# Ledger of designs, part 27: VH-VL binders against Chromatin structure-remodeling complex subunit rsc4 (rsc4)

Target 1, 111 residues: Chromatin structure-remodeling complex subunit rsc4 (rsc4), of Schizosaccharomyces pombe (q09948r6to116)
Amino acid sequence: HNAPFDKTKFDEVLEALVGLKDNEGNPFDDIFEELPSKRYFPDYYQIIQKPICYKMMRNKAKTGKYLSMGDFYDDIRLMVSNAQTYNMPGSLVYECSVLIANTANSLESKD
Key: E = the ipSAE of ESMFold2; O = the ipSAE of OpenDDE; V2 = 0.75 times the mean of E and O plus 0.25 times the DockQ between their complexes.

## First folded at step 20 (VH-VL; framework fv_ecleralimab)

Design z1 (from n2 with heavy chain K31S Y102S R103S Y104S, light chain Y92S; at its last look DockQ between E and O 0.02; V2 from the best seeds 0.00; counts 0 for: pae E 17.2 > 2, placed apart)
Fold by OpenDDE, look of step 20:
Structure z1 (fold): chain C 111 residues (1-111), chain A 124 residues (1-124), chain B 107 residues (1-107)
Amino acid sequence: as target 1 above (111 residues)
Amino acid sequence: EVQLVESGGGLVKPGGSLRLSCAASGFTFDSYWMHWVRQAPGKGLEWVGHIKSQTHGGTTDYAAPVKGRFTISRDDSKNTLYLQMNSLKTEDTAVYYCAKRSSSGSGSYWFDPWGQGTLVTVSS
Amino acid sequence: SYELTQPLSVSVALGQTARITCSGDNIGSKYVHWYQQKPGQAPVLVIYYDSNRPSGIPERFSGSNSGNTATLTISRAQAGDEADYYCQVWDSSTAVVFGGGTKLTVL
């Protein structure tokens, strides 16, 4: 996606993603809002080289770090990749990341 | 520029009905949840209800005081939000605002922007 | 139902710092949003997600949230800051919850 960054579109996409529910109908945006605690997940930062979360994405959007919508979608893909690297397939976080990926891909294709 | 413009307010007798409209522009309307919030004269803000985006099922929820009497709907093709108010009571007298839901975190969301509001007066 | 409590009124001298509190049970575990409303006008978002400012809101406006109290801080108060201020959260039992509002007077 090579379109210039659009804050309105960013908000729309992010709203769609954070509004997702898992297979049981529960929200799960809190899982991806913040980075894992270094206290409780010390190995996370040994495994994941480029941590990213929704909070960081919002900050990047506010500070003009995104030059294109593609930059934003790349961060979504990174977040998904990180989640699927650290968590086992079939786990809650892994399955939630799949939903995020599918939704993001769908939204990006419509832009 | 994102804009919300309410209309349809006026004077109505108790037991009467009224339909409010909110015209949206400047954003992809169909992608957002929309809310109604009201404010009685000299009082605080009170949530009325919401309608989700179609992507999220397009379902509605209402505050207890208006359940069964008020209906929220939307026409995405017209970028318009509606509030159908039936069986109106004097305590329903208020300025009614439409508000756009903004992005959420940890299940929470805020409103930005708000419309200018439309006054509904229920009086015999 | 979840409830938010605000003081009815707060006064601040011109150029001084105003603090408006919003209290709720374990509100620190929620995200709090703040709105400014001037007479005859619609509410305007001034703080979202506890401490973030929308575009166009002066840096004089800041927010914090911990324990049972969220606080909107307005530094270097100006006459134009005189308004009603509302805190707001989302709650699973009530959906959207507003505080009762605080009238800020600039002296």
Scores: ipSAE 0.011, ipTM 0.652, lowest interface PAE 9.4, mean pLDDT 92
Fold by ESMFold2, look of step 20:
Structure z1 (fold): chain C 111 residues (1-111), chain A 124 residues (1-124), chain B 107 residues (1-107)
Amino acid sequence: as target 1 above (111 residues)
Amino acid sequence: EVQLVESGGGLVKPGGSLRLSCAASGFTFDSYWMHWVRQAPGKGLEWVGHIKSQTHGGTTDYAAPVKGRFTISRDDSKNTLYLQMNSLKTEDTAVYYCAKRSSSGSGSYWFDPWGQGTLVTVSS
Amino acid sequence: SYELTQPLSVSVALGQTARITCSGDNIGSKYVHWYQQKPGQAPVLVIYYDSNRPSGIPERFSGSNSGNTATLTISRAQAGDEADYYCQVWDSSTAVVFGGGTKLTVL
């Protein structure tokens, strides 16, 4: 059974993810904060069926949409899968999503 | 009332050929992508391939086991979908369904309706 | 290539709730469609886009999808619900993918 949703734990996990840096020490949270621009990435919304970003996760937490921590980790996995579906392996966004996945999996295993 | 009626199934020896037809009615056939799905006796559903509408280029795509042996075509003036099956193998034995793709758009498709199917038996 | 896994069979007592699962890597990032197939008949769509019912499908049929598992739920199971059930997705690498099917037996 999934642990009940815990806003304090949600904030801790999200802060850890937002704080990630690539191998060159550059932050990359802005890539995942909002959905891709329709102006610059018009095909994104034809390819990605269920868009999700950090801003939407915060809103779901605020409005009581998460019933369990598992529901939240599922949204992180969705965001990672979307990034890996839209972007080519080896690209910046793809590889950043791998770091997010590894960190989220590690944090989930500690719950 | 949307209807799909397959025909042309039968007994064929390995290495033989067979052409299936699917007669469509009750919708604007030329606007829709059309699919073939098969089901071996006692087995699950397996996608065979599709053909796009002419508006979307009229191109085809196939599942790996049939690529190079099967050809999907359509005749929009006759509201008919075809499956040409060459170099048939015993593992091609199945009920073959034609199916209308939903007009749901990008990246996700379901099938409604399906035809009732036509049986192809490949046996010595 | 992308694969979907379903249990081979599920049993439910008459009047009880059946749950049929469809497992796939990050299946929650895809839309899942479900088909019912009775012996000697063509498949019939019962759920599309994870949770929507086509016209004519009883409200007893519902669906959900998150993470690695999609679920078809049949409440108040009736003898007429005894059938094979298939999940289906679209995948950019594999195109149309069906689950292996689940035989639902109503006891």
Scores: ipSAE 0.000, ipTM 0.560, lowest interface PAE 17.2, mean pLDDT 88
ESMFold2 (binder alone), look of step 20: mean pLDDT 92; pTM 0.939

## First folded at step 22 (VH-VL; framework fv_ecleralimab)

Design y1 (from n2 with light chain T94G; at its last look DockQ between E and O 0.84; V2 from the best seeds 0.72)
Fold by OpenDDE, look of step 22:
Structure y1 (fold): chain C 111 residues (1-111), chain A 124 residues (1-124), chain B 107 residues (1-107)
Amino acid sequence: as target 1 above (111 residues)
Amino acid sequence: EVQLVESGGGLVKPGGSLRLSCAASGFTFDKYWMHWVRQAPGKGLEWVGHIKSQTHGGTTDYAAPVKGRFTISRDDSKNTLYLQMNSLKTEDTAVYYCAKRYRYGSGSYWFDPWGQGTLVTVSS
Amino acid sequence: SYELTQPLSVSVALGQTARITCSGDNIGSKYVHWYQQKPGQAPVLVIYYDSNRPSGIPERFSGSNSGNTATLTISRAQAGDEADYYCQVWDYSGAVVFGGGTKLTVL
């Protein structure tokens, strides 16, 4: 999307994504809020070259780093890609990332 | 750096009340479950209770010995966790730790980090 | 309620291997975490998810879990390893359960 970045739309989309629930009906936004800790996942940053999380996205939105809504959706896709690269298919994080991807795609198509 | 700092401990008489605070920094506080764990002098670690994140319902749960007397709350705008202790008993004497639950994926979760703890002494 | 049982104390000679057990019903089906606590200090995570070691924890620390017993192993024990060690799990109700703690003495 080439439309200019819209903070209101950003908040709406992020709220929708944060509000997602896993197959057991539990929220999982906390999994994607911050980057994996180097303390517990030291190999993460050897595997993932461009780490991104919700906290970082909010900061980018706040500081004007997003020029378009497409820029934001690209970060969502990146986050999903990272999750699916590091985590095994069928794992909670992987499955949650699929939900994020599907929801983000749906929302983006309506923009 | 993730940091937790407890405060509010002190000497109180049986039947008295005390409120502990835990100041959090270095992480998105409102997204994480927070716990209180206590340790009586010379004894082991004892779980006190937890409060969930708001997105997870913000509900609380307590260990049987403190249920009905202790209340856990949080002010996400201040990145602060609280433990309101009422009807204190001598057996409540302990160092009280706040701890952050760590979660990545499913299953069982651990605590990291812990605060330095604050001492509560209940004595006549 | 779910319970974890640890020995009250374990002794190890300097440079030798210490093993601290944590017993619970079918504990092998749970993830066990271990904390080290030195006098006057807060607990420090040394093992998570049975056998994972946080960055900064020496490789001398390892963990295993099967059947009804989880074990924290400390190889090449050093004087600085003298501390209390606690195992921890989540019970089926979602409550936190700690073991009683084990005092490790390095001789």
Scores: ipSAE 0.838, ipTM 0.937, lowest interface PAE 0.6, mean pLDDT 95
Fold by ESMFold2, look of step 22:
Structure y1 (fold): chain C 111 residues (1-111), chain A 124 residues (1-124), chain B 107 residues (1-107)
Amino acid sequence: as target 1 above (111 residues)
Amino acid sequence: EVQLVESGGGLVKPGGSLRLSCAASGFTFDKYWMHWVRQAPGKGLEWVGHIKSQTHGGTTDYAAPVKGRFTISRDDSKNTLYLQMNSLKTEDTAVYYCAKRYRYGSGSYWFDPWGQGTLVTVSS
Amino acid sequence: SYELTQPLSVSVALGQTARITCSGDNIGSKYVHWYQQKPGQAPVLVIYYDSNRPSGIPERFSGSNSGNTATLTISRAQAGDEADYYCQVWDYSGAVVFGGGTKLTVL
């Protein structure tokens, strides 16, 4: 959590998350790779104050904006919270975010 | 700005081969499925096939009329999608579009964006 | 092998309501997307997930989907609505299916 940022660990965690599959066996990383389109989901940006996605996390890692592993795990938790705020329980995106949270929490506990 | 640009169309004889390219920019190309859709002159849209992202297995699937003759590939380092077309028939004459899969909230998806298309004419 | 059937053409008087159907077995259990295509141009999405409109598409475009039929409705038809219209689904086997297309003529 408070450990200094480690690019190798960042890559390992993110690889594990993007490899996750839904209950039908399909990976769903594409849904979280980029922010929802403003053209199709403009209300997302009225509801979600701090949008975050995998592309932004990679850019923050590349540009030195993560000072600790905890900063990175906080962004994962933010992304999960955003998904669960915008989407109904039981929806694909909501349930996929639960899988992300469980995996991230497990990986963080091993640090 | 998300953009797709096809190239490589032209006139080819029946039985010939042609390779189409689609240059992509403005999105994380390697994380998305890419598709080819064609449209014969004066006719409707027909799905040709797709290639999945590597995370989703990197595999391809094709419509029956082209299976075994067409091959979809991608070069993620160059943000480029390809369609190799072999054993061409006059019925393959069409404008060929590349298209990006878009979805949110379900497994169902639509295409956004589309390229401008490139014309392939198969004629003797 | 899943098929979507659209009428070949639909005519509508200027200012009136056009309805373009897309028929398929149990299409109401699928999400339907609609594209408009004008001559020499790539298709443009006008309805997604049965009934939602992308930003920039006029409110006179609407969609519905139930049973074996999805419908694109264009109220107060204008000359600029003259185009080909396609419905599209995904059938979970990895195949994409388009309807055959409907030419809308505004009289």
Scores: ipSAE 0.517, ipTM 0.862, lowest interface PAE 1.9, mean pLDDT 92
ESMFold2 (binder alone), look of step 22: mean pLDDT 91; pTM 0.923

Design y2 (from q5 with light chain T94G A95T; at its last look DockQ between E and O 0.57; V2 from the best seeds 0.00; counts 0 for: pae E 3.9 > 2)
Fold by OpenDDE, look of step 22:
Structure y2 (fold): chain C 111 residues (1-111), chain A 124 residues (1-124), chain B 107 residues (1-107)
Amino acid sequence: as target 1 above (111 residues)
Amino acid sequence: EVQLVESGGGLVKPGGSLRLSCAASGFTFDKYWMHWVRQAPGKGLEWVGHIKSQTHGGTTDYAAPVKGRFTISRDDSKNTLYLQMNSLKTEDTAVYYCAKRYRYGSGSYWFDPWGQGTLVTVSS
Amino acid sequence: SYELTQPLSVSVALGQTARITCSGDNIGSKYVHWYQQKPGQAPVLVIYYDSNRPSGIPERFSGSNSGNTATLTISRAQAGDEADYYCQVWDYSGTAVFGGGTKLTVL
């Protein structure tokens, strides 16, 4: 997406992603809201070089760091990639990341 | 730094009411389930209740001894957790801790961190 | 209701290994968390998910869980380890359950 960043669209997309439910019908936005704690996952930051989360994305949107919607979707892809790198396939976080990826791709294609 | 700070404790007579507050900082408060745990003087830890995050319905649950008398609520705009205690009994005398549940999900999550606690004394 | 049983007290000589048990029906099928509480202080997480240490907790602290017993092991006990220790699980209803607590004395 080369279109200029649209805060309204950003909010709509983020709301859609945050509103996703896992296979058991439970929300899972909390998993991706903040970065993994260094207290519990010290190895995360040895493995993941570019950590990103929803909170950070909101901050980037607020501070004008996104120049295009593509920039935002790139961060979503990065977040998904990070999740799938650190977590095993079939795990809850991994499966949730797949849902995020699919939804984000669908939304991006409509932009 | 994640921090929880309780307040509102004090001396109250049996049958009285008291509202505790827990001020949260250092994390996205509205995404986490929050709990109250109490500890009577010289006794062990006792779960009081919880409130879910809004995305999980914001529902509450309580331990049997306080059910119907205590109400847990939250103001996400203020990053504050509350414990309204009505019809207080002498056996409610305890240090009350607010605690952050790390996450929700299929796992069994832990409490971290805990606030410093606030003392509630119910005495005639 | 699910119940956890801990010994009331455990004593250990300085530099020796202390073991604090937490017993519950098929507790090995649950994740057990451990908290340390010193006098006048709030509980502090020392073990989560049976055997994991939060950053900042000494390697001297370890945990295991199998069958009907979870164990917190404190090797090379130091005077500063003297405290109450609580195990904790979640029951099937989503309620947090604590053990009665164990007072560890370092001799």
Scores: ipSAE 0.729, ipTM 0.916, lowest interface PAE 0.6, mean pLDDT 95
Fold by ESMFold2, look of step 22:
Structure y2 (fold): chain C 111 residues (1-111), chain A 124 residues (1-124), chain B 107 residues (1-107)
Amino acid sequence: as target 1 above (111 residues)
Amino acid sequence: EVQLVESGGGLVKPGGSLRLSCAASGFTFDKYWMHWVRQAPGKGLEWVGHIKSQTHGGTTDYAAPVKGRFTISRDDSKNTLYLQMNSLKTEDTAVYYCAKRYRYGSGSYWFDPWGQGTLVTVSS
Amino acid sequence: SYELTQPLSVSVALGQTARITCSGDNIGSKYVHWYQQKPGQAPVLVIYYDSNRPSGIPERFSGSNSGNTATLTISRAQAGDEADYYCQVWDYSGTAVFGGGTKLTVL
């Protein structure tokens, strides 16, 4: 979708994503809030060419970098793709990214 | 660069109160749970409690020895964690550390970084 | 009220291998983290998720976790490894549990 960027809708979508819980009822937004630490995961930055996280999305919204809602949803898809590229299927981060994708796709279809 | 700096430690009599502060920088403070851990002189590490981010309800949990006497709070506008300690006892004498939890790839967390600690001495 | 048990002390000769245990009921189903603490300093993470090393931690530090015992192994022990070592897990209620600590003495 190329709907014009709407900060209120951005906040609603991001709030929904941040509120997600895994199958054990645990929040996992902290995994996606900032980029993986180079101290613990230096190979992440050799494998992932376009890193993105929630903190960066908030900054892009704050500084007017999103021209459409589609630009924002594209960043969510990028974040999901990065998680699924770096992590094996069945791992916690991979499966959490699937939950993010399903929720974002559902919200986008309603815009 | 993630940094945590504790302050406010000192000498206090039993029954007294102190408030500790932990100044945070280098990360999105308001999005993370923050913890207090203490260490009595010559003893091991003991978890004191935590405060969740506001997104996760902003609630606190405490270890049994301090519940009802200690209150953890945060001021997200100042990137500062607090520990209000009331009804202090001699057994509360310890170095108090603040710590940020870190996680990637599991539901398990570890503490990194730790602050340098601030000493609280409860003595007559 | 999950509990972890560590030996009070472990001694190792210079250049030999030290093993520090952390015992808990079904600890193998949990992820174990290890901290090194030198006198007068804050704890430093040396192992996370049972067996991984942060950047800057020498390869002679390793970890394992199975059944009821997690083990921190320090090969080719050096004088600078003399410190207190703590294991840590999370219980199912979301509270942090530390072992009692082990003083490693390098002879």
Scores: ipSAE 0.220, ipTM 0.745, lowest interface PAE 3.9, mean pLDDT 91
ESMFold2 (binder alone), look of step 22: mean pLDDT 93; pTM 0.935

Design y3 (from n2 with heavy chain S106A; at its last fold request DockQ between E and O 0.71; V2 from the best seeds 0.77)
Fold by OpenDDE, fold request of step 25:
Structure y3 (fold): chain C 111 residues (1-111), chain A 124 residues (1-124), chain B 107 residues (1-107)
Amino acid sequence: as target 1 above (111 residues)
Amino acid sequence: EVQLVESGGGLVKPGGSLRLSCAASGFTFDKYWMHWVRQAPGKGLEWVGHIKSQTHGGTTDYAAPVKGRFTISRDDSKNTLYLQMNSLKTEDTAVYYCAKRYRYGAGSYWFDPWGQGTLVTVSS
Amino acid sequence: SYELTQPLSVSVALGQTARITCSGDNIGSKYVHWYQQKPGQAPVLVIYYDSNRPSGIPERFSGSNSGNTATLTISRAQAGDEADYYCQVWDYSTAVVFGGGTKLTVL
């Protein structure tokens, strides 16, 4: 996706992702809002080389770090990848990341 | 660093009202559930209630002893959690803690950190 | 309503192992969290999700959960471990549930 970054589109995409529900019908945006706490997951940062979360994405959007929508979607993919790297398949976080990925891919394909 | 600072505690007569505040910092406040937990003098921890994040519906739930009398609210623009306590009873005397929900999975969550607490004394 | 039961008190000799239990119906199917509270202080998380230690919590603290009993184990007890300990779960019907607390005395 090479379209210029669009803050409105960014907000729409985030709203869609934040609004996702897990397989039990529960929201889970909080899981991806901030990076895993070093207090609880000290090994996370030994495993994940490029941590990213919604908060960081919003900050990047706010500070003009995204030059294209593709840059944003890349961060979504990175977040998903990180989640699926650190968490086991079948886990809540892993499954939630799948939902995020599917939704993000769908939205990106529709521009 | 996540910080929670309670305030508003004090002495109040039975039947009176009091509003506690919890100032939050160090995290995206509006994205997390917030809880109140109290502890009567010399007693154990007792859950008071919670308020969900807006994205999670923003709804509240309360322990039976405080239902209908206490109201939890939040001002996300101020990163502040509130506990409005009406029709106070002597048994409501306690240190009131605010706490942030933490989870990394389904089916359960814990609290970390806790505020320092604020003492509410209901006495004639 | 879901309830958690803890012994009122547990004593342990210095350097020995203390075990604090938290009993609940099929508690093994829930995740149990433990808090330490010293006099005049707010509770501090010492175990989350049955057996995980937050950074900064000594490895002397461990947790297990099976059947109807969760256990907080404090090995090589130190004087500073003297405190009240609370177990906590989440329950669909009751929301947040705390045990009654256990006073650990280090002798």
Scores: ipSAE 0.888, ipTM 0.948, lowest interface PAE 0.5, mean pLDDT 96
Fold by ESMFold2, look of step 23:
Structure y3 (fold): chain C 111 residues (1-111), chain A 124 residues (1-124), chain B 107 residues (1-107)
Amino acid sequence: as target 1 above (111 residues)
Amino acid sequence: EVQLVESGGGLVKPGGSLRLSCAASGFTFDKYWMHWVRQAPGKGLEWVGHIKSQTHGGTTDYAAPVKGRFTISRDDSKNTLYLQMNSLKTEDTAVYYCAKRYRYGAGSYWFDPWGQGTLVTVSS
Amino acid sequence: SYELTQPLSVSVALGQTARITCSGDNIGSKYVHWYQQKPGQAPVLVIYYDSNRPSGIPERFSGSNSGNTATLTISRAQAGDEADYYCQVWDYSTAVVFGGGTKLTVL
């Protein structure tokens, strides 16, 4: 998707993702807000070559790094792929990333 | 570097009031819940309460011994957490830590980072 | 109202193995975290998610959790291990709960 970057649409999509809840009804945006701590998860950075999180996406939007909505959705897909690479299926982070992917795909298809 | 720095501790008489501050830096402060944990001299760690991020409604919860007397607030524009302590009792004498919750991988949290703590002494 | 019980104190001879227990109803179904606290300092995490070590924590520190008991094990105890140790659980069902703390004395 190559529509021009739209800050209002970016905010709407990100708000929808941040508002997601797991199957127990608990929010999980904290997991994806910042990158995993190197103190506790140093092997993350040996396994994941292109780390990305919501904080970084907000910074890219503020500094004009997104040229299209597709660039933003690509970062969401990267974040989901990273979560599914590092975490085992059935884990909290893996399953939360599936919810993110489903929501993002639905929102992108409507653009 | 992620840092939390408490201030505002001191000596106060029973029934008095005191306001603690916690300056935060190095993380997206407004997106995380913030907590107060205290420790009486020679005693264990005791959770005091938290304030949620605005994304999660900005609401507070408190441990029973402080409910109704303590108020947690935050100013996201200044990256600062507050603890307003009213109707202080000698049992409130403690080092007060601010702390940020952390997790990854599973649903359980721990505290990281902690501040250095600020001492509140409630004594006649 | 979930509670964690720790012994008040544990003594260990230099070079020997210390075990500090944390008891709670069905604690084996929860993740347990352990903090070390030295005098005048904030707590430092030494074990998370039952058995993992943060970077910089020596391999002498290990943890286990099953049934109603979690255990912090410190092998080859050193004088510098003398501290207070707290277990902690926290998820949406239990809120934050700390154990009462255990003073480890290295003889």
Scores: ipSAE 0.760, ipTM 0.903, lowest interface PAE 0.9, mean pLDDT 94
ESMFold2, look of step 22: ipSAE 0.741; ipTM 0.908
ESMFold2 (binder alone), look of step 22: mean pLDDT 91; pTM 0.926
OpenDDE, look of step 22: ipSAE 0.813; ipTM 0.932
ESMFold2 (binder alone), look of step 23: mean pLDDT 91; pTM 0.931
OpenDDE, look of step 23: ipSAE 0.728; ipTM 0.916
ESMFold2, fold request of step 25: ipSAE 0.324, 0.635, 0.698; ipTM 0.794, 0.896, 0.907
ESMFold2 (binder alone), fold request of step 25: mean pLDDT 91, 91, 91; pTM 0.922, 0.924, 0.920
OpenDDE, fold request of step 25: ipSAE 0.879, 0.888; ipTM 0.946, 0.949

